# VHH binders against Protein Ta0236, part 25

Target 1, 206 residues: Protein Ta0236, of Thermoplasma acidophilum (q9hlj2)
Amino acid sequence: MHDLIMSMAEVDISLDIGTKAVRLARAAASSYLRNEKLPDPPADPIFQEKHGVFTTINTYPGNTLRGCIGFPEPYYPLGEGIIRSSIYAATEDPRFEPMKIDEISHVTFEVSILTQPVEITVNPEDRPKAVHIGRDGLIAVYNGASGLLLPQVATEYRMNPEEFLEALCEKAGLWEGCWKYKKVKISKFQATVFGEKDPEGVVEKR
Below, E stands for the ipSAE of ESMFold2; O stands for the ipSAE of OpenDDE; V2 stands for 0.75 times the mean of E and O plus 0.25 times the DockQ between their complexes.

## First folded at step 22 (VHH; framework vhh_etentamig_d1)

Design ca2 (from v6 with F27R; at its last look DockQ between E and O 0.66; V2 from the best seeds 0.00; counts 0 for: unsure alone 61.2 < 65)
Fold by ESMFold2, look of step 22:
Structure ca2 (fold): chain B 206 residues (1-206), chain A 126 residues (1-126)
Amino acid sequence: as target 1 above (206 residues)
Amino acid sequence: EVQLLESGGGLVQPGGSLRLSCAASGRTFSSYAMSWVRQAPGKGPEWVSGISYDSGYTYYADSVKGRFTISRDNSKNTLYLQMNSLRAEDTAVYYCARTEYRYTDWGTVYKHFDSRGQGTLVTVSS
């Protein structure tokens, strides 16, 4: 079972691309905090393609959340999305005070590149079986309401698939058990995550 | 330069309907999420409804859910708001706004408005 889950992992984005993504995130936040011109995205074609993206900043060595902002819908080319999400995670996450430049050497950057969401089209009673905890993020849409949960939410709170779907209903402002109703559209996506091992250090796939 | 032009406002009786339009010019309309924001006399701005760049997501304030429908036509660079079952409390100047929807890792949604039109007045009165 564990082997099957591991063999189904998303591996489409190379470590080279992931490294460029994380370097761009750090450069964007750093340049912004120094009041310098923002970096240009890498030339690689993927950075011109529209992707959902999140930038996460954690303290180092504590690994405590310092900021995390993103755009789950592919509004922006990936490069622009990384630049924006990084600056917002550093300075405009309402849970935290804006970062000061002297903090930059005491944080690590992580970039999550999202796949395009795919609707779960099985019978509603089987939707939990289509959800893979730790791999899948979820989106619910119904009658103008929507909500989203990133994959890590389920693992951080030790949720099973039904609990994850219930949490999704709550975040969407919908009713308990909304995912059992066929007219509630449930989509899943994956995040390919790359992050610094230590500040400005080696980037690894997570 | 992005320019947004609202139209379709007017005087309407309670219970009536009205359709607002917002024409966009300049930059590519299809690249941005859009919102309707209203401002009643003596009050601050109130977000009313939002729509993603591809219409895949629509959002409504609780006060208008079930009565208002947001839509867009990217081929015409136009945003719409269909307003039904209008009430006196809906009286306001309505603005369309270019919108950035930001999410935290726990799915909390924040709305940021980076430009708006001149507005169109909707008056709901007997």
Scores: ipSAE 0.366, ipTM 0.724, lowest interface PAE 1.9, mean pLDDT 86
Fold by OpenDDE, look of step 22:
Formats: sequence, structure tokens, C-alpha cells
Structure ca2 (fold): chain B 206 residues (1-206), chain A 126 residues (1-126)
Amino acid sequence: as target 1 above (206 residues)
Amino acid sequence: EVQLLESGGGLVQPGGSLRLSCAASGRTFSSYAMSWVRQAPGKGPEWVSGISYDSGYTYYADSVKGRFTISRDNSKNTLYLQMNSLRAEDTAVYYCARTEYRYTDWGTVYKHFDSRGQGTLVTVSS
């Protein structure tokens, strides 16, 4: 029984595209804060494709979260998604006060380009085996509650698949071990992440 | 601008059921998440339920969980709200709204409504 692990084609996003994405994010947030015209997305075709996206803003050099907003669902062309998510991350993340323009030079931007979420349809007990740490982000949905964890969360906190699923349950406001229940819908997605090393600095693929 | 038209409201007895519909104009219905929001007399608006663009995800307020079901037919550009076990406190004008669901890195979902219809009145009374 060849488990056709449909190799979800890693959207091989080039560093060039990633750099453009991050620059777009910064430019959009900056322009918005300055009450200027928003930038246009790059002409590259990928920016016209619908992709889920997250924009993360971190303080520099402290590297603390300053804002993060995203669309795991492909609502918008990537370019528009980046523009929106970056502005929202900067000004409408409910965890933070809106950024001030003077903060722009003291933050770094990170853009995560997502694949379409795919439901994990294996037996609930086997769900950990279907999760690849460092690669897969997770979404949990149950009875109107939902939670999402980006792939880098697992790596940052050195989680194994089970721990990652537990963390997902917690984030969703669900009970411990919720991932063992069939009625809890668990989906996975992948993200290609690009981020500035320093404000307006070199962009790296993470 | 997407035009939304709610229908299906009416008078029902407690414990009764009602199905609301929302017809959306335009070609982009399938690209957006949708929500139902209600406003009772003398109260502020309350989010009721939401659904992703592809129906992959549904969301419910605690007050309606287990009683209401949101669905959509993208081929018909229509949003639905099946309301069962209706209560007096469900009395409100119900609006459908195009919704942008914003996620944080921690999975918290925030809703932004950019359009809504005129609403349809649901009255639950004995």
C-alpha cells in the first residue's frame, strides 16, 4: 500500500521573490503609517496568485513580537495579502497598540507564504505521524473554536509532533488531547518564510 | 461593491427553526469569508457565525453553538444560516456580512466586516 504521500509541492519560492515580498510588506506598512500611497505589488506572477500569507513584525534588536497578522486562507493575491497583512500587523493586531512611524526603523519584517491547508485524515491517534516538525503548520477547528500555529512555532519551542498538537489544542482553546478526537478537524499547511536580518537589511530564507 | 440581501426572517415560536439566506451579488462571493451578525433591539451588534470561503471552516458564537449552522453555496452566491432551537434571546435583525478573517500567530481569529445587507428580522415569541 504505497502511501502516496502526495509530496505537497513545496512552493519553491526563490530568495528573490522572498526579498520582494518582505520589501513589499515593509513598504506597505511604512506607507500606511505615513499616510502615503500604498505600494504596488511586484510584477512577478506569483504575487498575483492566491496564497495564504502572514506578516510578522519583530522589534529590533530585541526580536520580540510587535505584530503578526495573516490569512491562512488564500483570500487575496499574494501581493495584496502581503500589503494587507503587513498593515494589519502594524496597526490592527489587537495585542498591540498601533505602531508609530518612528518604530519602522526599529523593527524587522518577516513574510510567510503559505500553502493551502490540507486536512489530516488519518486516524486521530496517528495524527502525530502526519505532522512534520519544521515544515508543517497546523490548524484546529472544533465546534466554532479554532487555532493556528505556524511551522516555526514548533521549531522555536523545540516541540515534537505531539507537543505541537497539544499546543494547537491550547491555542484553539480546546482541551488537552483534543487532537485525538476525530471530530476535531486538524489541518496542516506549509510555509516559506523570509525575513530581514535587521531593519531594511538583508532578507533571508528561514 | 458587493451587495448583500438577507431573507428568511419571520416570527417563530420558541424551540422553532428558521433558515436564513443571504444572496450576494458579484463574481467574488466564493473568494471571501462570510458572517452572520445580529442586532437585537436596544443592543449592539453581535457576531453570530462565520464561514470560510470554501466552507472549510465554520465559526460560532457561544450563544448559538449547537443550535445554528452556517453554510454556503458558492455556485449560487448564497450564504445560509440554519437556526434551530430558537430562543427569545435570538430575536434580532440578522445581517450577512462579507468578512475578512485575520489570524494572529497564535491562532486567534479577528473579524473585519466590510459589507452587509439590510438585514432580516427574526422574532422568537410565544
Scores: ipSAE 0.418, ipTM 0.700, lowest interface PAE 0.6, mean pLDDT 90
ESMFold2 (binder alone), look of step 22: mean pLDDT 76; pTM 0.766

Design ca3 (from v6 with Y32H; at its last look DockQ between E and O 0.69; V2 from the best seeds 0.57)
Fold by OpenDDE, look of step 22:
Structure ca3 (fold): chain B 206 residues (1-206), chain A 126 residues (1-126)
Amino acid sequence: as target 1 above (206 residues)
Amino acid sequence: EVQLLESGGGLVQPGGSLRLSCAASGFTFSSHAMSWVRQAPGKGPEWVSGISYDSGYTYYADSVKGRFTISRDNSKNTLYLQMNSLRAEDTAVYYCARTEYRYTDWGTVYKHFDSRGQGTLVTVSS
């Protein structure tokens, strides 16, 4: 039985689109902080498609998190999602005080464009085998508790699939080994990530 | 204009059940997350439960976990709250709220309510 791992078509997002996405994020946050008119999304069709999205703001050059908000559910057109998530990341991330306009020049923007989450339906014990480090983000849901980890979290912390799942359990406020329980719903998604190298600088695919 | 109309409230005995409904209009219901929020007399608003646009995810306050079930029928533009094992402390006006769920990179979910209905009163009393 060839497990047709339907290769979820990696949304091959071009660097051009990624650059536009990141620029949109920065522009939206900047405009908002300046009480200016928000930018319009680029005309490219993808920005009208519904995609999950995260905007991450990091300090520069410190590279510390300054804000991160996203919508893993693809209910917004990508352009709108980027505008919203970037503004929220800048001003409404509860972990941080709202950014000041003078901070804009000292942060970098990163945009993660997500695929639709897909439930991992394999036996719980086999869930680690279904997780691809560096590619898959994870979502756990159980009894009203939820947690989400972006793909880059696993890479940054050099996690194996089991460690990634454990981290997911922790983030969801669930018990250790929660991923072994069938009733814990675990979903995976992929993200294409684009980010500035420096403030308003070159955008790279990460 | 966004309209949310709650119904199904009433008087119920402790341990009883009640099902609330919320009829939505004026927006694309199937594209929005929804929540139930309640406000007891003399208390501030309390988030009760939430559901994603496609019912893929549901969320519950600790106080109602295992007792309440949120659901939706997008074909009917209706949000539901099944309330079982009701307690006196569940007495409140229950509001349906259009919700934006915002996620952090660590999976914390924040709810933003941009609209709500007039509410329906649930009274749990012996």
Scores: ipSAE 0.566, ipTM 0.781, lowest interface PAE 0.5, mean pLDDT 92
Fold by ESMFold2, look of step 22:
Structure ca3 (fold): chain B 206 residues (1-206), chain A 126 residues (1-126)
Amino acid sequence: as target 1 above (206 residues)
Amino acid sequence: EVQLLESGGGLVQPGGSLRLSCAASGFTFSSHAMSWVRQAPGKGPEWVSGISYDSGYTYYADSVKGRFTISRDNSKNTLYLQMNSLRAEDTAVYYCARTEYRYTDWGTVYKHFDSRGQGTLVTVSS
């Protein structure tokens, strides 16, 4: 029953839509690097709806991070958000040098479409139990301070839920244990993730 | 044409308060993140505070955290900055700016400003 419920939630965005999203991301980065006209978003209505989105670019076959930029707030229509996030992940991620056009065939593109954040409303002592490592991203807000961590941060650093919440407090510039205070608002969100298996190859739902 | 018009500046004593306003027109205000940026005499621009399009996220420079509060009223196309406990070093021309907040996978936030107003002068002096 659990599997059925989780499967229904994961089907909200079809593989056809996800494939179009990833193809758009690759086309946007490629066109930008070639100084060509940027692609138009697909006509499907979802691309005109506002969504939070991230584009991740990884080396291939090495599968190491090459760039990842996004907009967690549903600020842009999805199509525009994908185009912008892809170009920024390729050329304006300050952790990396701008990508060269000859690298395009040696990377894979991944698009993460974010759900609306949902506040964790349980008592603070139970907040760790509401966090699902590997799926949930987290947001903390308190007195004008805020922080955000994507789901992969916890798995990359092998964090348990309490460690993930502590890292969130640090990211927000709050105090150690801030998540134990009821007035610190903690929210979680998920991403529906689609990515290329290999450069320009089959797109799969992650 | 994007138009941003700041107001509410003036002369105030140390420890005092001011509330700045920024009237926006020529674009869909409720679809854009906004910031306050200041420029002190003889210095370059300094980002002060930012806010998402729906007020769901607010951001503050360490130098103003706890003293300044950013807010917006999307029905009035207006951005606000409440400044309390003012200090001499807060003396500057304050600008509102349209902003793009970009996140890395680790949650680091970077800012890009594509428009700003003419500014309003805040002078903190005895």
Scores: ipSAE 0.505, ipTM 0.776, lowest interface PAE 1.1, mean pLDDT 88
ESMFold2 (binder alone), look of step 22: mean pLDDT 80; pTM 0.799

Design ca4 (from v6 with Y101H; at its last look DockQ between E and O 0.85; V2 from the best seeds 0.50)
Fold by ESMFold2, look of step 22:
Structure ca4 (fold): chain B 206 residues (1-206), chain A 126 residues (1-126)
Amino acid sequence: as target 1 above (206 residues)
Amino acid sequence: EVQLLESGGGLVQPGGSLRLSCAASGFTFSSYAMSWVRQAPGKGPEWVSGISYDSGYTYYADSVKGRFTISRDNSKNTLYLQMNSLRAEDTAVYYCARTEHRYTDWGTVYKHFDSRGQGTLVTVSS
């Protein structure tokens, strides 16, 4: 049973729940930028369960990254995590200036709901075999440094597992081949992603 | 209300050891990452070490790696810092901090300290 849990497929979340998640993300960022009361999470039980989560904001129609902040470990109930990650993606992503009120209608919101990260415990030489491209996101931790890559990064850049692990090392600020060193902790997780087709528009599962 | 109470500081000789404790209350301790931050006289704050909510990840500044060990006991709501091989440059007020690790999609980690204790003084002197 333990082995089954460690190898389970990605979390199964309905489009109805995903739509509520994305609407919550937009409402949280919008309310924050307007200095209004933040929205309450939906009542559905999943929003009280602890999940890792990312909110991604893209420009529209350009579809370029505008902000993406998240919490890969399930520290918060999902609803709280969505609210926090959305506000941070809009206003506290160091790569970008804080979003202004007039931008909110020119972006799309996307929410990634994560499974609990699970350490890859095989010998380092076998780590690529434990990575499933398109399904798995990765986390590396070593000596005060850490890095993360979402599952879609590998497919968007057409990486094989070794290339994905190398990209992870680089993103963590570690050395080339860091994943071959046993003391580098590498974990994997899966994500279910929902996003707006256009600002405030129909939400789709991705 | 969040309360963090550091203890265990004092005067020690170079090469000595000291164990700091931080008693936490007013929040669900086991749900939060925690850090130690220090501030030497006349200097700005310096992050020292961090630990995830379940101790699954530990982090250290290069200046303390191999000498300091962070740990936590969630049943006692207590964070610890074991400090060995102390040096004069470790002299500082040490603060326990509740920490939020924020990640970008490309894996850059930004630490945010949303609560901090009053600190405990560690002096390393001959």
Scores: ipSAE 0.361, ipTM 0.720, lowest interface PAE 2.0, mean pLDDT 87
Fold by OpenDDE, look of step 22:
Structure ca4 (fold): chain B 206 residues (1-206), chain A 126 residues (1-126)
Amino acid sequence: as target 1 above (206 residues)
Amino acid sequence: EVQLLESGGGLVQPGGSLRLSCAASGFTFSSYAMSWVRQAPGKGPEWVSGISYDSGYTYYADSVKGRFTISRDNSKNTLYLQMNSLRAEDTAVYYCARTEHRYTDWGTVYKHFDSRGQGTLVTVSS
């Protein structure tokens, strides 16, 4: 039985699309904070496709998290997802007070476009082998607890697959080694990430 | 207009079971996460359970874990809550709510409810 690991086609998102995505995120958050009409998504077809998405807002130049909200479930068109996630990241991240309009010029926006999460169905002991550091984000769900780690988290902290899974357990509020338990559902997804180098500056693929 | 209609509530004895249903209309049901929320007399609303748009993920409050099961049939635009081993403290009006699951980078899921039904009363009493 050839496990057709359907190679989740790396959504090859162009820098042009990524730039538009990030600009949309910034524009949406900015407009919202100014009580202005929200921007329309770009006309590119991808923005009409359903994709999971995260918007991350970081302070500049401090590069500290100011807000991050996302929808790993691809039930919104990408454009709408970006608009929503960016506004929520700016104003409804429960970890932070709503942004003020004067902060917009002192933050950078990052947009992560996600693939559909796929459950890792291998034996729990083999789950680390199914995780590709730098590519895969992870979601853990168990008895109402859930946690998510974006792919870049593993890279930033130089984690191996086991460490990444452990971190996932921690993020989910689960016990150490939770990824070894079959009843803990672990899914993986990929993300293409685009971010501003500086406020309103050049967008880079990360 | 978004419409959510809960049903299946009633009087049950402790230890009994009940199945709630929620009929959804006025939106693409299969595109939204859904939740059950309950409100007991004199208490504030309590989130009970949630389910992703494709049933890929289910979530439960600690108070109902192991006893309640949330499910959905997207072909029927219906949300379900199977409630087993009911307790007196489960007595409440149960609401079906359209839910937006928001994730943070820390993996925490925040549930935003943008619409709910009129609710169905569940009374657990001997």
Scores: ipSAE 0.402, ipTM 0.704, lowest interface PAE 0.7, mean pLDDT 90
ESMFold2 (binder alone), look of step 22: mean pLDDT 80; pTM 0.828

Design ca5 (from v6 with Y57W Y101K; at its last look DockQ between E and O 0.61; V2 from the best seeds 0.00; counts 0 for: pae E 3.5 > 2, grease 25 > 24.2)
Fold by OpenDDE, look of step 22:
Structure ca5 (fold): chain B 206 residues (1-206), chain A 126 residues (1-126)
Amino acid sequence: as target 1 above (206 residues)
Amino acid sequence: EVQLLESGGGLVQPGGSLRLSCAASGFTFSSYAMSWVRQAPGKGPEWVSGISYDSGWTYYADSVKGRFTISRDNSKNTLYLQMNSLRAEDTAVYYCARTEKRYTDWGTVYKHFDSRGQGTLVTVSS
């Protein structure tokens, strides 16, 4: 029985689209902080498509997290999702105080465009084999607790699949080895990531 | 205007069952996560359950886990809460709420309720 690994078609998002996405994120956050009219999404069709999305704000040049909010569920059009996530990342990340207007020029924006999460339905012991480091983000859900790790988290911290799952358990506030339990629902998704090199600078695909 | 109308509340004996409904209008129901929240007399609001826009994800408070089931019919713009094995402590006004589910990079899920109904009273009493 060939497990049709439905190759979730990597949404091939062009650098042009990615650049527009990041610019939209910055513009939305900036406008909001300035109490200005929010920008309209670009006219490109993809911005009207429903996609999960994360906006990450980092300090510059320190490259420390300043805010990160996302919607892994693709219920918003991408454009709207970017606008919302960027504003929320800037003002409603509970880990941080709302950004001040003066900070906007000292941060970089990163946008992660996500695929639809797919539940990993293999035996719990085999879940690590179903996780591809560098490609897959993870979501864990159990008893009202949820956690999410973006794909880049695994690469940044040089995690193997098991470590990544453990980290997921921790992030979800669940117990060590929670990924071994069938009742813990684990899903995977992919992300295409675009980010500024410097404030308002060149956008790169990451 | 966003409208949420809860129904199905009533008096039930301990161990009984009740099914709540929430009729949604004024927005694209299928594009939003939904939640049930309850408030008991003299207590603050308590989140009860949540469901993703496509029913792909369901969430429950520990207090109701295994007893309550949240579901939705997007074709009917309706949210449901099946409540089984009801207890006295489940007595509350139950509200359906439009929910924006937010994630952080650290995996924390935040539930933001931007709209709720008038609620329906559930009384569990012998």
Scores: ipSAE 0.059, ipTM 0.469, lowest interface PAE 2.3, mean pLDDT 88
Fold by ESMFold2, look of step 22:
Structure ca5 (fold): chain B 206 residues (1-206), chain A 126 residues (1-126)
Amino acid sequence: as target 1 above (206 residues)
Amino acid sequence: EVQLLESGGGLVQPGGSLRLSCAASGFTFSSYAMSWVRQAPGKGPEWVSGISYDSGWTYYADSVKGRFTISRDNSKNTLYLQMNSLRAEDTAVYYCARTEKRYTDWGTVYKHFDSRGQGTLVTVSS
């Protein structure tokens, strides 16, 4: 279908927009931790458009994960999604203690802006062929359970498509091989990623 | 501040239908994903269905898929659940809930139910 083809397109986002997104993420977390008024999103139209988004916070210089929370479905306008995901990544990621304000100068912020997820509708045996390692993130949904893996997970852990789908099943709290069952909804998405080179420093597209 | 008021429950026979409504106030309804959650006597809460803020995505528990339809009307600040082909196991108090699904990069997902109403009782009697 023509709509399916259009929804598979990658998001074209300039470095200027990406820089504003990362600056917004840092400002949101910083303002929240200082108990100050949250920043307004930039005026650029894209920040009012619905996009999935993740904010990732890493330690610096160690570059270890400090928090990463997001909304893969485009439930919020991008600006609101960045603000929410940044605050949650800093303070409500269940894997980590809430960030303290003294820590903010020792972390880097990264924002991943997602394409609209597209359901993989091929027969289950062909699902691995529909997954492009390094490009695609995956979402699984079944009977109220869901899980997600960002695109870089497969690359960082050297997974092939079948391994990536299996990891997805595990993260969704589903059974081994769940992706072989047609009633498990599996969707894919792509991300355009921008991040600080060092704390409060220049922003790069990745 | 947040108020959610469920209505439309009642007694029905197996195979019957009911339409639940949830009137929302005290927040920007059109900015939130919403869910229906039910709790049968003596059991824990069970998520039933969810809908994105703009109705673009709907989700259903396996136990209700094909029988229940979630919808919303953002101009009326109202969430709906059309329940068809009702079964005795659907007997429960049904709650409207404001929900936010949050994901980590490693796929842990959790639903945060930050508000719910008083509920409306649905009884499916043989």
Scores: ipSAE 0.151, ipTM 0.617, lowest interface PAE 3.5, mean pLDDT 86
ESMFold2 (binder alone), look of step 22: mean pLDDT 80; pTM 0.819

Design ca6 (from v6 with F27S S31T; at its last look DockQ between E and O 0.59; V2 from the best seeds 0.00; counts 0 for: unsure alone 61.0 < 65)
Fold by ESMFold2, look of step 22:
Structure ca6 (fold): chain B 206 residues (1-206), chain A 126 residues (1-126)
Amino acid sequence: as target 1 above (206 residues)
Amino acid sequence: EVQLLESGGGLVQPGGSLRLSCAASGSTFSTYAMSWVRQAPGKGPEWVSGISYDSGYTYYADSVKGRFTISRDNSKNTLYLQMNSLRAEDTAVYYCARTEYRYTDWGTVYKHFDSRGQGTLVTVSS
């Protein structure tokens, strides 16, 4: 690796692991909505390792956002993070009413597994060149304020790197152009995303 | 089994400074995110500030941003809130709380509190 990402921990997650992650997300939400015992995570070692994670639920076939909650910090073991994020995406996303069990067969589940954030260490004027739209999520930290944007935000709103960094400043509650100041710490991370093609169907890597 | 004890409150003039501490008992403090929450007389609780388990992320309410600084020392199992440029409207009982921070895809943060201490009173008055 000959670019600014070569010091980052890249995670190459197999489709088998991704499928188990998505199945766990669906099972967790389903079991919760039925007031049943929550599923145990798969035995694979990665599910016991701490990772940032998001669960996204979309309508099917409409493919509109139905809920998306997660934990960007590697606070929980991945399996626990998936279970929690799935339940919260289904029932505790304030943008949407809690899901009812009759909806679960009309949605698709998607799990995003995050890499550890790595600081962008170039001079501030070069920071936009270190940001890869569609690949990178961003974190800004300055003087006790912080903000985060997932990679999909830039793609969905068709942002270029400078626009993405500006949106990050806004999310952090910082000033316009905050990313041009060297003391604003900016880090990037990637998400490996797996999702159902249709409800309970084949899982694919995105 | 987390026990939380706030201290450092008191009477301060407007424009003054105060540093709150929260002593945590138990072996797991370093594995939890933490917040400060305050409750003014006659009002509901207001989240003030939060910090991740490793201090990698800090969060502030708009009313407090730029004046308050949250920090933690995991070797001492202690959470801190440095409060500067205090105003009368900062008068409240301040609580520390074990916290789960949840994010949306657009980065909006929601807080869930698992436990809190008894609080420490801060009075900002001439």
Scores: ipSAE 0.434, ipTM 0.758, lowest interface PAE 1.5, mean pLDDT 87
Fold by OpenDDE, look of step 22:
Structure ca6 (fold): chain B 206 residues (1-206), chain A 126 residues (1-126)
Amino acid sequence: as target 1 above (206 residues)
Amino acid sequence: EVQLLESGGGLVQPGGSLRLSCAASGSTFSTYAMSWVRQAPGKGPEWVSGISYDSGYTYYADSVKGRFTISRDNSKNTLYLQMNSLRAEDTAVYYCARTEYRYTDWGTVYKHFDSRGQGTLVTVSS
């Protein structure tokens, strides 16, 4: 049984790039809230490449979610994706009221840069073996229902692969054990995550 | 700004089939997800189906699952909706829309439509 460890090319994103990404996210959200001109993406080539991206906004110091929007599909160049996702996270996350400008100084920004999702094509029963906790994010799609879990979710909640898949089913609004069904499309992706330690503070690779 | 032009609508009997097309202008078609949205007389817009930029993902409203199939040809900048087993309740003006599928950390997907065409009328009647 050849463990097709598809060596999904770890997006080796430098801390410098990550820092720029997070700063861009903050700047975009801030500018938008201030009705100012949006920032331009950094000149680094990676920001012109198409990548999936998530922007997460957390309260500080409470570290509670204030907004999170992303594009797992590489719709946009990374720079544009960051700008859009950050603005959306701040103002158009349906779970939250739009942020006020006064909140900007009391939140931290996190940017997840994603690889292209790849369908897990193994037998459904073997899907857990294809999932690497701490590395892989998951997407489930079935009959119009969709769910996504970022890699850090599994780590944060100390999930094994099966639990992660179950959580995915739940997030997708699907039934328990949905990952065992062939018709449920499950894809995996990787994310490199960068986040502020404190508002406008040092950016860390997470 | 992308221009969208829907076509293929018409009168069809219940149980019949129809194929809608949406021609998109510009060079950005292949980079965006697309959706079909319909609006019946006296009702609000209803999302019908969606497809990812690369056709890797397709989505359907419960009301059309198993009956409708969304597809796209990026080489032709065209979106399609194959509608089978049509019902009276499918009567509506159908719009294609450029779509952003926005994901939350909880996996919920929100659709944002930033452009649509003039629509094409589908009437299902005996």
Scores: ipSAE 0.407, ipTM 0.704, lowest interface PAE 0.6, mean pLDDT 90
ESMFold2 (binder alone), look of step 22: mean pLDDT 76; pTM 0.766

